# VH-VL binders against Apolipoprotein N-acyltransferase (lnt), part 19

Target 1, 229 residues: Apolipoprotein N-acyltransferase (lnt), of Prochlorococcus marinus subsp. pastoris (q7v0g7r236to464)
Amino acid sequence: WQTNMPTREKTNFKNQFINDKLISAQKIALSNDAKLLITPEGTLNNNFNLNFKSKIRMLAGGFRNSKNGLRSSLLGYQIGDKTYSSFIDKHRLVPLGEKIPGFLNIFSRGLSAVGGIQPGSDSRFFKWKFTQPLAIAICYEITDGFKIRNAVKSGAELIISAANLDPYPRKLHYQFLSLARVRSIENKKDNIIISNTGPSGLISEEGKIIKLFDPNTEQNDVVNPNFSI

## First folded at step 4 (VH-VL)

Design n2 (from k8 with heavy chain E58Y, light chain H31E Y33F; framework fv_falbikitug)
Fold by ESMFold2-Fast, scan of step 4:
Structure n2 (fold): chain C 229 residues (1-229), chain A 124 residues (1-124), chain B 113 residues (1-113)
Amino acid sequence: as target 1 above (229 residues)
Amino acid sequence: QVQLQESGGGLVKPGGSLRLSCAASGFTFSDYAMHWVRQAPGKGLEWVGQIRSDAYGYTTYYAESVKGRFTISRDDSKNTLYLQMNSLKTEDTAVYYCTRDSLYEDYGIWFDPWGQGTMVTVSS
Amino acid sequence: DIVMTQTPLSSPVTLGQPASISCRSSQSLVESFGNTYLNWLQQRPGQPPRLLIYKVSNRFSGVPDRFSGSGAGTDFTLKISRVEAEDVGVYYCMQATQFPGYTFGQGTKLEIK
């Protein structure tokens, strides 16, 4: 009888459901000796808090409030955290039309349909204490080779591409994969791709697909990237 | 009111195939992970595999003894769970039960309710 | 796989007397969040299994209070304070701590002597 619940209880149910899903994902990750759990863009809703202490380092796609409005982010949780202790905000919400390749105009159109989200810092370099530095691309940020290259120059050892491709045509999903391969090759870094809908997997530093998960299906599998020191 | 009912069992020769069904009623089937568990005549229970809900992308897990031969699937629109069994061996002879997992994993992992079971006999 | 070992395998009991079934796991069943996923199931003759106890000591809905579970780590016990005729059947412990690879004990047959 969850359909008969008042609105407040329905909201609490959704938050509890997300927490339970994260607990399950962390248990699976830990049982496979994973060191990092990454979720797709937009996994957590606004004002989300874990009802448990994280047992694994996690980068969770979600939203955060800032002085300048709502931000779409990857939220960093250390072991023991209930609240994110680090973040990296999505910076490319409404790119200039004539500066974007035609096939990427769909990303621009999709993002312009989402109100209330503000851009963040343009730095793609992310480092927690006790973790390898990362280059982070959220959705079409993977197209900005200069920013990803700068993150690698700053010491990033792995590229992480997080997206929610649900609103976009399937052909664009494969173009996203192709571009992720280009970023891996030009920077000589592995790329982990995490998506709600569309390609997810590991791309090697030479652009080979080491593992690709089925499109439109969540995968709870372990990916072992090659960290180049 | 919550019920599970298996069907599709029968006699099959070694190397053959068979598909089992499990019809669910009285609950929101799509919210739950589902399991197949088998019991050989006069023996104990053996977990066969699990399929998660849509929220977990319908991910499947299998016991090593059946991996590569059995496939679990579900049709939430029909409230039905399936077990496709290929390359059957005499060791697969058992009563096959479907059972429901708990709604949320932090509330505990349960195996309840269970169906009545369907007998699969692999013999020449 | 985690191996679950039950003792005894057969337990003849006089009606009204207590019964006790032990279950040992080959490794700790405490998972990273502090939960212990140890369940007890009952299978009456000719019927499917039913859940009696979940998470070591919690009675499932509709289970009489004469059934109780206890234990920690690797050693667990199911107790029936006073055996009734309807308790005849096979009892299984199971672990759900390992994902995947849920495992059951061999079963303990409870019968009236």
Scores: ipSAE 0.000, ipTM 0.421, lowest interface PAE 17.1, mean pLDDT 72

Design n3 (from k8 with heavy chain Y107W W110Y P113Y, light chain H31D N35D; framework fv_falbikitug)
Fold by ESMFold2-Fast, scan of step 4:
Structure n3 (fold): chain C 229 residues (1-229), chain A 124 residues (1-124), chain B 113 residues (1-113)
Amino acid sequence: as target 1 above (229 residues)
Amino acid sequence: QVQLQESGGGLVKPGGSLRLSCAASGFTFSDYAMHWVRQAPGKGLEWVGQIRSDAYGETTYYAESVKGRFTISRDDSKNTLYLQMNSLKTEDTAVYYCTRDSLYEDWGIYFDYWGQGTMVTVSS
Amino acid sequence: DIVMTQTPLSSPVTLGQPASISCRSSQSLVDSYGDTYLNWLQQRPGQPPRLLIYKVSNRFSGVPDRFSGSGAGTDFTLKISRVEAEDVGVYYCMQATQFPGYTFGQGTKLEIK
């Protein structure tokens, strides 16, 4: 689900608005026989709970509280869940002792603007019951080819790139897309990219753009990636 | 300069209907979410509802007190916002203001410009 | 719903003296990205409301420097450093952190003694 909402607008919404949009997105996904619904980074507010039981498996960008502070995560919902039953936390990756190129400097500025978010595990491998193993990149994590490669070595058959790029210039959107293509090529895995205002779509294991959603539109659509053995 | 001008208010009996209009000028109307806010005589402000811009599908949201009875719509070609009020109750008596809220441009959510208001009186 | 409570509800003030209005929310107004959407509105007698302050402390276009906003979390203050005759009216705080359901304080009536 490409939500097409400015970051501040969506974070100001009451849980009822988010619940209504998720019900709509799940109905569209189910009508198209989708097996998994994926949302962009930061779609759900802190302390969010569904007011309905999930009808489809869902990976939703959101936040979770931990004993070590607030975490930005992809939250896993199984069919029947009202609260997430699995998660993978965003790991802040800022190269130490290295100069940050201009476009990556903009990325790191965006990360530092989010107060109270703590880094999670640096593992990008996610395995869930009834789904193939996934390599997960949340926003800036797409720049870490080594961590994504490690997830693929661990058995991930598909790369999922979830982001919220609305705060960043359009040049960075293009560079994000280019990095997603490189990750697909180097790992020989399809990559599903989901972001708030775009880019969103499917990239093949050869780096070809199979489908690209219209930028700056709310779009619920189905992509069918190839799972390599 | 940004200007908002409401019209369509008047006297109506309980159970009746009324449609308010808000004419916008001085800005690109289609880029902005718009709100209706009301104020009963001598009382405070109450948010009525919102309609988003075309870029966000013209999605509408309502206060619980009016949900199911009021409908917000817009015609961007005419720079006009509408509030259709059905099944009116005496407690709907108020001055109705249209207000602009920028959901684009990184300004945050606030009501930056207000119309002069139009009075709706629901009385038998 | 977030309940917004203003104190005082009525404030007689002498011209040239400072005035202060407090606003308290029933829960934190900070969103998940650290932004706080607490706004202040002024309504002069017989006029529509107008925006004074947005996002706690930012003065809206055309608002004199004598108006300032401050606060964090649940406690917010609007200050007028030197009250002038045209400042007579009702002042409202409002929250836009949670949506739908923007809520306003009860209003504080500022009158010249």
Scores: ipSAE 0.000, ipTM 0.421, lowest interface PAE 18.1, mean pLDDT 75

Design n5 (from k8 with heavy chain S102E I109S, light chain H31Y; framework fv_falbikitug)
Fold by ESMFold2-Fast, scan of step 4:
Structure n5 (fold): chain C 229 residues (1-229), chain A 124 residues (1-124), chain B 113 residues (1-113)
Amino acid sequence: as target 1 above (229 residues)
Amino acid sequence: QVQLQESGGGLVKPGGSLRLSCAASGFTFSDYAMHWVRQAPGKGLEWVGQIRSDAYGETTYYAESVKGRFTISRDDSKNTLYLQMNSLKTEDTAVYYCTRDELYEDYGSWFDPWGQGTMVTVSS
Amino acid sequence: DIVMTQTPLSSPVTLGQPASISCRSSQSLVYSYGNTYLNWLQQRPGQPPRLLIYKVSNRFSGVPDRFSGSGAGTDFTLKISRVEAEDVGVYYCMQATQFPGYTFGQGTKLEIK
């Protein structure tokens, strides 16, 4: 689900609006026989709850509160859930002994914009009930090939890259796509990418773009990775 | 204010060589795949070849009619695209345009903007 | 190579009247998952080509809404709902489904009668 919800409003979307969009997205996903619905980074507001029981497994970008502050996460919903039952938190990258590349510096400005976001575990390995293990990259985490490679070595069979790139220049959208392709090639694993305004789609284990969604549009569409979910 | 400007065209004898340049401005040249397209006088468009961005290894592709004779290269530090044309034939007489691919170059190419073109005439 | 065939090759039209250009490909232009890479270009006299429409029906930025594209598979149409003087030129369809190996139609000359 590429949401195409603009950051121009700079406001908390009402939970009702998000719930209505999710109901629509799940209906479309089910009508196309999808097994999993994936949303971009930051799709769900802080303290968000579904006002319906999920009808499909969903991996949704959002926020969660932890003892040490707000976390940006990918939240796992099983069929029947009204609240997430699993999660993986975004980790803040700090290159050791290196200058932060320009685009990484711009990504870190986005982290600061939400205020009080705390880093999570640096492991990108996500073992979720009823699916094969996944390697997860949230936004600029796609730049850390070592962490993604470690997730694949731990048994991840598919890479999922979720982002919200709307606050950033279009050049970073292109860099994100390029890095996602490199990660697929390095690990010989398909990569599903999903971002708010694009890029979104499926990259093969050879780094070939199998499908790419239209940028700056709301699009619900199916991708079929070479992977059993 | 994105702009492409070709140069280097002229009159050359069959079997000769020419090097065309395409100067880019107003956008981040290094992020884009670039194409050469030609148009013989009074005729339609013919794709000549392309070079991908550095992120894709600067891989080059050519139309069959020019393969082995033409070489495409780029210098991202100078925002410039090149076409080296060797073993020129009278059939290579055309206006040569450079054009930019879409930013997501594997999303299905469409070409915009185009330069003004430079005329290459192969004649004795 | 995919062969692109345009009809008509010449289209005299009266100002304010509609114009229609057809493009046929020698094989389907459908790529992975329903994407069809058929584009339309306009070349005004003495000028370089410019993009009008990409992926069958999407108008490029700055292109007026009197231009529309439609079609599927091997048959595509460019329509101009009301021709203006500035629309004079040659129109080309282009396929980007086969990569590498981009091909263009022969061109359709639009002229005022």
Scores: ipSAE 0.000, ipTM 0.415, lowest interface PAE 19.2, mean pLDDT 77

Design n6 (from k8 with heavy chain D54E Y56W E58G, light chain V30E S32L; framework fv_falbikitug)
Fold by ESMFold2-Fast, scan of step 4:
Structure n6 (fold): chain C 229 residues (1-229), chain A 124 residues (1-124), chain B 113 residues (1-113)
Amino acid sequence: as target 1 above (229 residues)
Amino acid sequence: QVQLQESGGGLVKPGGSLRLSCAASGFTFSDYAMHWVRQAPGKGLEWVGQIRSEAWGGTTYYAESVKGRFTISRDDSKNTLYLQMNSLKTEDTAVYYCTRDSLYEDYGIWFDPWGQGTMVTVSS
Amino acid sequence: DIVMTQTPLSSPVTLGQPASISCRSSQSLEHLYGNTYLNWLQQRPGQPPRLLIYKVSNRFSGVPDRFSGSGAGTDFTLKISRVEAEDVGVYYCMQATQFPGYTFGQGTKLEIK
């Protein structure tokens, strides 16, 4: 689901509004026989709970509190869940004040603006019971080829790239797409990209763009990767 | 007092266009999804379409019978819902109602209140 | 689309007597979030529809207790325990389980004998 909801530093979506959007997205997904609904990074507010029981497996970008602080995560919802039952935390944070390549400096600015987010485990491997394992990259984690490669070596059969690129210039959107293609080629695995305003779509194991959503539009659509449950 | 009031109905020839308005009062219009429902003379109710909040993309959905011909929009600053009808057919002759959606699926999915309706007649 | 079928299409009733309207769906309405989204609406002559019952059996605000809804799966019933003159009108069942494409029954006309 590409949400096309702009992100602003001091703007919080009402939980009711997010719930209404998720209900619509799940209804559309179910009417098209989708098996999994994926949302962009940061789609859900901190301390978010569904006002309904999920009717489809969902990986939703959001936040979770741990005893070690707030974590940015991709949250797993199984059918029947009102709260997430699994998660994978964003691990790659860029230290403030460190010299980094130009485009990564822009990602660092975004993290600095949010503040209070702690790094999680550096494993990019995610597995639900009865599904093939996934390699998960949240935003600029797509730049870390070594960790994605390790997830694939551990058995991951599909790469999921979830991002919120709205705060960043369009030039970085194209660089993100380019990096996603490289990861697919390196690992010989399909890559599903979901971003709030784009790019979103499916990239083949040869780095070919199979499908791209229209940028800056809300779009619910089904992609069929070379992946089995 | 929560109210909806439709306007803009009238007589139009087949192939013509017409725009309906629905004025809302007594509630925070921008918080609600809105629907259009029609009723042909002496017949039952038919759902036409839905629009979510305008500020965040105004996602629209349509019944198959009107898809590609009708467009729903809203202006939250004026508390007004619109239905733009193009390529009208005699089968589109009906009283058109606007109605407000419920807020939570766990509580139910229903329509209340309804406007008084506005009559659209498509005739040569 | 889910097809909603009401029986009877017309129901003449004597004041103070009970009335019953049945609604059958072409497929189960128990879906999406574990709820059954079956509504009943009333349309009095010359008036717009109004909500009576939502989620099978819940009376909407201001609806008299003489109205009750029941059912599960594909078979639903609206009952009026003692019909009053103001109850004259057409009653519709509505499914909101499948989206997009909400559908209504064809309507049941309740008339005083």
Scores: ipSAE 0.000, ipTM 0.406, lowest interface PAE 19.3, mean pLDDT 73

Design n7 (from k1 with heavy chain S106E Y108W, light chain D33Y; framework fv_falbikitug)
Fold by ESMFold2-Fast, scan of step 4:
Structure n7 (fold): chain C 229 residues (1-229), chain A 125 residues (1-125), chain B 113 residues (1-113)
Amino acid sequence: as target 1 above (229 residues)
Amino acid sequence: QVQLQESGGGLVKPGGSLRLSCAASGFTFGDYAMHWVRQAPGKGLEWVGQIRSKAYGGTTYYAESVKGRFTISRDDSKNTLYLQMNSLKTEDTAVYYCTRDYYDSEGWFEYFDYWGQGTMVTVSS
Amino acid sequence: DIVMTQTPLSSPVTLGQPASISCRSSQSLVHSYGNTYLNWLQQRPGQPPRLLIYKISNRFSGVPDRFSGSGAGTDFTLKISRVEAEDVGVYYCMQATQFPPYTFGQGTKLEIK
């Protein structure tokens, strides 16, 4: 689901509005026999809860509170969940004190805008109950080939790249797409990209763009990745 | 000089359809978000829905009372805003206004600055 | 939804005298970036609404100095220092802090005695 909810506006949205959008997105997903609904980074507000039981397995961008502060996460919802039952937190890509390339500094700026985001676990491996294992990259984590490779070595069969890129220049959006393609090629894994205003779509294990959503549009669409071990 | 002019109102039976237009002039139409607001005879104002500029994807938002029945669209080449109304109900009877939403370059919406004169929609047998 | 409540619903005033209209919101209108999106509209008989004041106290272009807005959080006031004949009409407060929907007060009818 490409939400097309700009960062500045989504902080004003009622939780009821987000719930209504999720109900609609799940209905569309189920009508197309989708097995998993994925949303962009930061789709859900802090302290969000579903007002309905999820009818499909879902990975939703959102936030969670921890002892060390607020975390940006992909939140896992199983069928029947009203509250997430799994999560994977965004982590700091580079060791403390290491110099950061210019474009990564732009992503660091975004962390400040979201207010007090703390780094999580450095593992990018995500294992659901009864589903294929995934390698997860949230925003700037797409630049860390080593961590994604480790998730693939642990058994991940698909890469999922979730982002919120609308605070950044459009040129950076295309650089993000290029990095996602490189990750697919080097790991020989398909990559599903989902960001709130784009780019979103499916990249093959050869780095070929199989499907690309129209940027700056709300789009609920199905992609069929090829799973490989 | 900013001007907004609605048209397309009239009498329609319950369950019917009607399409309203709002012709804009005096500003760069494509840069602005636009709204439809209605007012039942002798009653107050009710927000109907909004469409963002194409630079922000042309996203639409609707009041719960019209969701699934009304569709907002725009044609920036013709400086025109549209409201397609389907499955009309007697409670949809109102004067329909189009209004321009001021926002800065970062997309912060602040207020409805200019309004059209309105077009009357009457849903009755 | 944020509910906007205006008092009074009807305000008869003598020409040249002041008028005051109150607006209360069911929850705070302070946005996360510190702005408060509380606006006032005027609707003269048979005419479309017109923007008077935006973000509590800022007069829109062409609005006379006799109109002023004040307030914070959930309690807001529109004041007309010296009512003129052309001020007859219905006044609405509205909020743009949280949407959808944008919501309006029920309106206050200003009449000359």
Scores: ipSAE 0.000, ipTM 0.492, lowest interface PAE 11.5, mean pLDDT 79

Design n8 (from k1 with heavy chain K54E Y103W, light chain H31D D33W; framework fv_falbikitug)
Fold by ESMFold2-Fast, scan of step 4:
Structure n8 (fold): chain C 229 residues (1-229), chain A 125 residues (1-125), chain B 113 residues (1-113)
Amino acid sequence: as target 1 above (229 residues)
Amino acid sequence: QVQLQESGGGLVKPGGSLRLSCAASGFTFGDYAMHWVRQAPGKGLEWVGQIRSEAYGGTTYYAESVKGRFTISRDDSKNTLYLQMNSLKTEDTAVYYCTRDYWDSSGYFEYFDYWGQGTMVTVSS
Amino acid sequence: DIVMTQTPLSSPVTLGQPASISCRSSQSLVDSWGNTYLNWLQQRPGQPPRLLIYKISNRFSGVPDRFSGSGAGTDFTLKISRVEAEDVGVYYCMQATQFPPYTFGQGTKLEIK
């Protein structure tokens, strides 16, 4: 689901509004026989709970508190959940070599400017019941090909790239799309991209854009990835 | 026939620990979410906690009154549900029941369809 | 937490007469999909609870048709058309709309006069 919602720095969405949007998104997903609903990075507020029982498996971008502080995560909801029952946390980018490219520096500064977000496990492998194992990249993690490759080596059959690129220049949106294509080619796996205002869509294992959502629009649509054998 | 049988209850001093078991038979135990519900003598029912099936993540949920002190687990190979109770208080004195939660694949049905006989836990000096 | 309030707390009835138990929730039990997770349990003296009715009005397997449930939103009723001796016990309503936690009414004791 491409939400096209203002970022948290600009507006503070009330929990009721988010719940109403999620209900609409789940109804649309179910009417299209979708098996999994994915939201962009940072969609849910800290300690957010659904005011309804989820009717579909969902990976929702949001925040969670841990013993080590606040973490940015993809939160897993099973059918019937009102609170997330699984998660995968965003980790800090670790550049290779003495100097990182300028666009990687911009991504790193964006994360640092938020403050208070603690790094999670550096594993990008997500094993969840009733889904194929997934390789997860949250925003800047798409730049770390080694970690995504390790997730694929561990058995991941699909790459999920979730982001919120609104604070970044439009040029970086193109870079994000280009990196997602490279990750697909490197690992011979399809990549589903979900971002608040775009880019969002499906990239094939050959790096071809199979479907791309219109930027700066709210769009709920189903994509059918192909899994390699 | 669906049967649930609790065991492990008894008398324990405040601050002590007990482990309760619930043996299930007559159904595919691993497919169901399971709950613990307690009832203090002469009082009403209080939900204690839930453990989901492995197919739904095997996650656990607890009532605020027991969070941090009680742990729910399951062994699907033995068709057995467990409740580990630590740091027991006099307020934990109750009959503890295990119950099966019917969970349609769609997630639309949630009710405690079958209950065990209960096992009495008494916390006193 | 959703608070469940039952009335009456005690109900003496004559055998063969009808009985009615009310349950009120502090918040609507209708989820955003139109489903209402309101269930009724029966507990006979010295026995574990037993499911009577789920989702307002659906009788569980083996429950006699003299038991019926009705209601919507925040107000629910359990009716027994003709009370029999075996119906003596405590009746609980419960909600499963908001989780965690699941919450129960305080119970209504049905007694034979």
Scores: ipSAE 0.000, ipTM 0.459, lowest interface PAE 14.1, mean pLDDT 75

Design p1 (from f10 with heavy chain Y103W W109Y P112Y, light chain R91Y Y94W; framework fv_flanvotumab)
Fold by ESMFold2-Fast, scan of step 4:
Order: C-alpha cells, then structure tokens, then sequence
Structure p1 (fold): chain C 229 residues (1-229), chain A 123 residues (1-123), chain B 108 residues (1-108)
C-alpha cells in the first residue's frame, strides 16, 4: 500500500495482514490433514510474533537477531507457539545479494532488496519435537550436496528446500528444481520444495515430481509428508 | 465522537432471516476490524467472529458458520450481520464492536461498541 | 479454547471501598487480557486492555494487573456508578476471543 504512515504503523499494518494470511493458511492446511505448513523465505518481518497460537507445526521464512547481526532463517513454530521455538539460519548467501550493507538498492543495478544479513551455521540438520529429523536448504544452500548429505548422515529423513526466487530468471527456477531432484535421488529421501514464485511441490526419493503447487499460492503451499507410519 | 449505531430490534418467526446493520462514524471505517458479539438473555458475552474492513474477509467462530454472514459496505461505513433460518436459540442481543486499527499491534479487545440489537425469535 | 473463570460471582461492597476482581485463564495468555464494564440495559465499555493499560476516558481509580493465568481488576474507591457487571476477555488465540462469565458488583 502507498500511505504516508510512519514506519512503525506500516510495519504493524503489514504484520496484521501476515497474521490474517497465516490463519487462513493454517485452516487450509488443517482441512487437508497436513502435518506441516512451510512458508517461503522472507515471509515474516524481523521480530514478528503471531497474534494467535499456532494450530499446526510450521516452518516460516523470516528473520532473527543474533549477537552477530541479522539472520535469515526458517523459524520453527510448534503447536501452541506464538513465538518461534526453533530456528535454522541460512548459511550460504547468494552472490550479489544479501551481503549488501544496510541499503535496499534495487533500481538500475538489480541489487538484492535486503542487506545486513549474516551467514549462520553450516549445518543443515534440524531435529524437531514430534517429527522426524530434517535436512534444510534455504535458497542457494540446495547447491551444497556435501552439507545436505551430512544432514542425512546425521539422521535426516526428509529434505526441505525453501526459497524466494522472485529476483532470479526463470532458468534458475528450473535449475533449483532440478538440483532439488538430484539431492532427493542421491540421498534416497523425499524433498519438499516451497517458493513464493517458481516451482513448488513434493519430490520422491527417486527424484520424480509428484505434485507441483501453483506458484501464485503464496503462503498456502501445503504438504502432508509421510514421516513415518 | 467515535460512534457505532445499530439497526432496531427485530421480532422474527423460526425459519425467517434477519440482517442487522452497524453504521460507523467518527473514524476511518476501513482502518479497524469490526467484531460481532452475542449476549443471550441473562447470559454473558460470546464472540461470534470479525470482519477485516480493509479486505472484506470475514472470520467466524466455530458455532457461527453456515447460517451467519458478515459483510460490509465501505461507501456507507456500515457492517452487516445476516442470520438465516432463524431458531429460537438465536434470541439474543447482538453487538458490533470495533477492534484494533491495522497499524497498531493486533489485539482482540474492543474499544467502542454499538448499542446492541435485540433479535427475538418466537412463533 | 481458553476458558476464563472470574471470581467472585458476586461482590457486595459500599461506596468508598476498594474492589478487587479476579480473572483466571485455563492456560497462559501472557498479557492479552481486557476488562469491560456493563451496566443494565447498556453495551459493554472497555476499561483495561493488555492487562494493565487504562482505556481512553476511564477514571484513574480503575487499574489492572497480572500476567500469564492470574489477573486482577482493582477499583481503588468505589463510586455509585461503578456498580455493574465486569467481564474479562482474552485475545491470546485466534477467534473466538473468549469472555469470562462476569462478576456482579452490587451495593451492600
């Protein structure tokens, strides 16, 4: 929107809309018997809190502050959480992107819209309460087969790939999907791909695309993975 | 100066429908959530749900899906509650109440209330 | 859903006395609690929000406190117009935002 509101009011307005969308997304997920709701990278604002208690396990793309600066993360919400109780930080930052200091500069240069984000731990292993262990790749991290393999060696049963591919050409979207398929095949694990634009879906351990989600269904990408019987 | 004015009392037979209005004045209608609250005779307050006045999206509590419809008309700053297939158990005072503004932290508390509309359902 | 239990059901006091009303939640609601006053034949009126913030136009004799599951509304010195039913309301979860059953404050 284009109002002349002060920054704090604009942030609260956006947070209210995000909360409304998350409530809708969780209701849709529950109506489909989903076990996990995953949102794209960058869905939540920095210091975001739900205005409701989560009704489903959720991995939401967002930001967190640390002593080493702002981190881009997948934030884990258990059932009953209003604030995230787990996280995994993005390790591999995209070249020409998220290392730009403090200035949002996109015009005439095509630069990343966000700066000041610091890399996190290089471990892609994520063990969550009431779920099987996960291997998580945030955007470009899907290119690092060694780190994903190490997560699987540590016990990960499922690979999750989350991205915001809006700034990137269509060719990279398909490369991302192809690489996610390769990671699934080489590790014999299913891969769930979530993106606010471009390919999203569930990929089998054999690298077959089982289901693609409409790239226009932002924050409504729903999956029901078979973690175990 | 903020005021919510509701339509007058209604006496209906079972199976009829009713549409209650809540006209807002003294503020920007599309900047605040509008909530609906029911109070049965001699009972306490019961939240029915709310409508996002910026997007027009309604949210209903579990017991208020199906027969109950929240709507609005931005051009006249008015919210509506429609109840179809009325039952004797729908007899109550229905209140509209203003929620938080979209630019403040979201909250479920209600700072201004309409005067209430009594709906009586009897044969 | 979150259940709010108010106590006492009825509180009988004289003007000038201090009133203390309790609201307990079935699970933690942090500070997401409001208090309302309802006089016979009238709509509810917001008194307190976010557990302790007094609403616009509400006299200083009204105050709220508490967090988590135990909340209190205090009226430091009762005026005749304060005799009414008081409701607490939680908004810690998605709708519906449940209300307590009410405490009736009456003249002794």
Amino acid sequence: as target 1 above (229 residues)
Amino acid sequence: QVQLVQSGSELKKPGASVKISCKASGYTFTSYYMNWVRQAPGQGLESMGWINTYTGDPTYAQGFTGRFVFSMDTSVSTAYLQISSLKAEDTAIYYCARGSPYWEDLSGYFDYWGQGTLVTVSS
Amino acid sequence: EIVLTQSPATLSLSPGERATLSCRASQSISSYLAWYQQKPGQAPRLLIYDASNRATGIPARFSGSGSGTDFTLTISSLEPEDFAVYYCQQYSDWPPYTFGQGTKLEIK
Scores: ipSAE 0.016, ipTM 0.520, lowest interface PAE 7.9, mean pLDDT 74

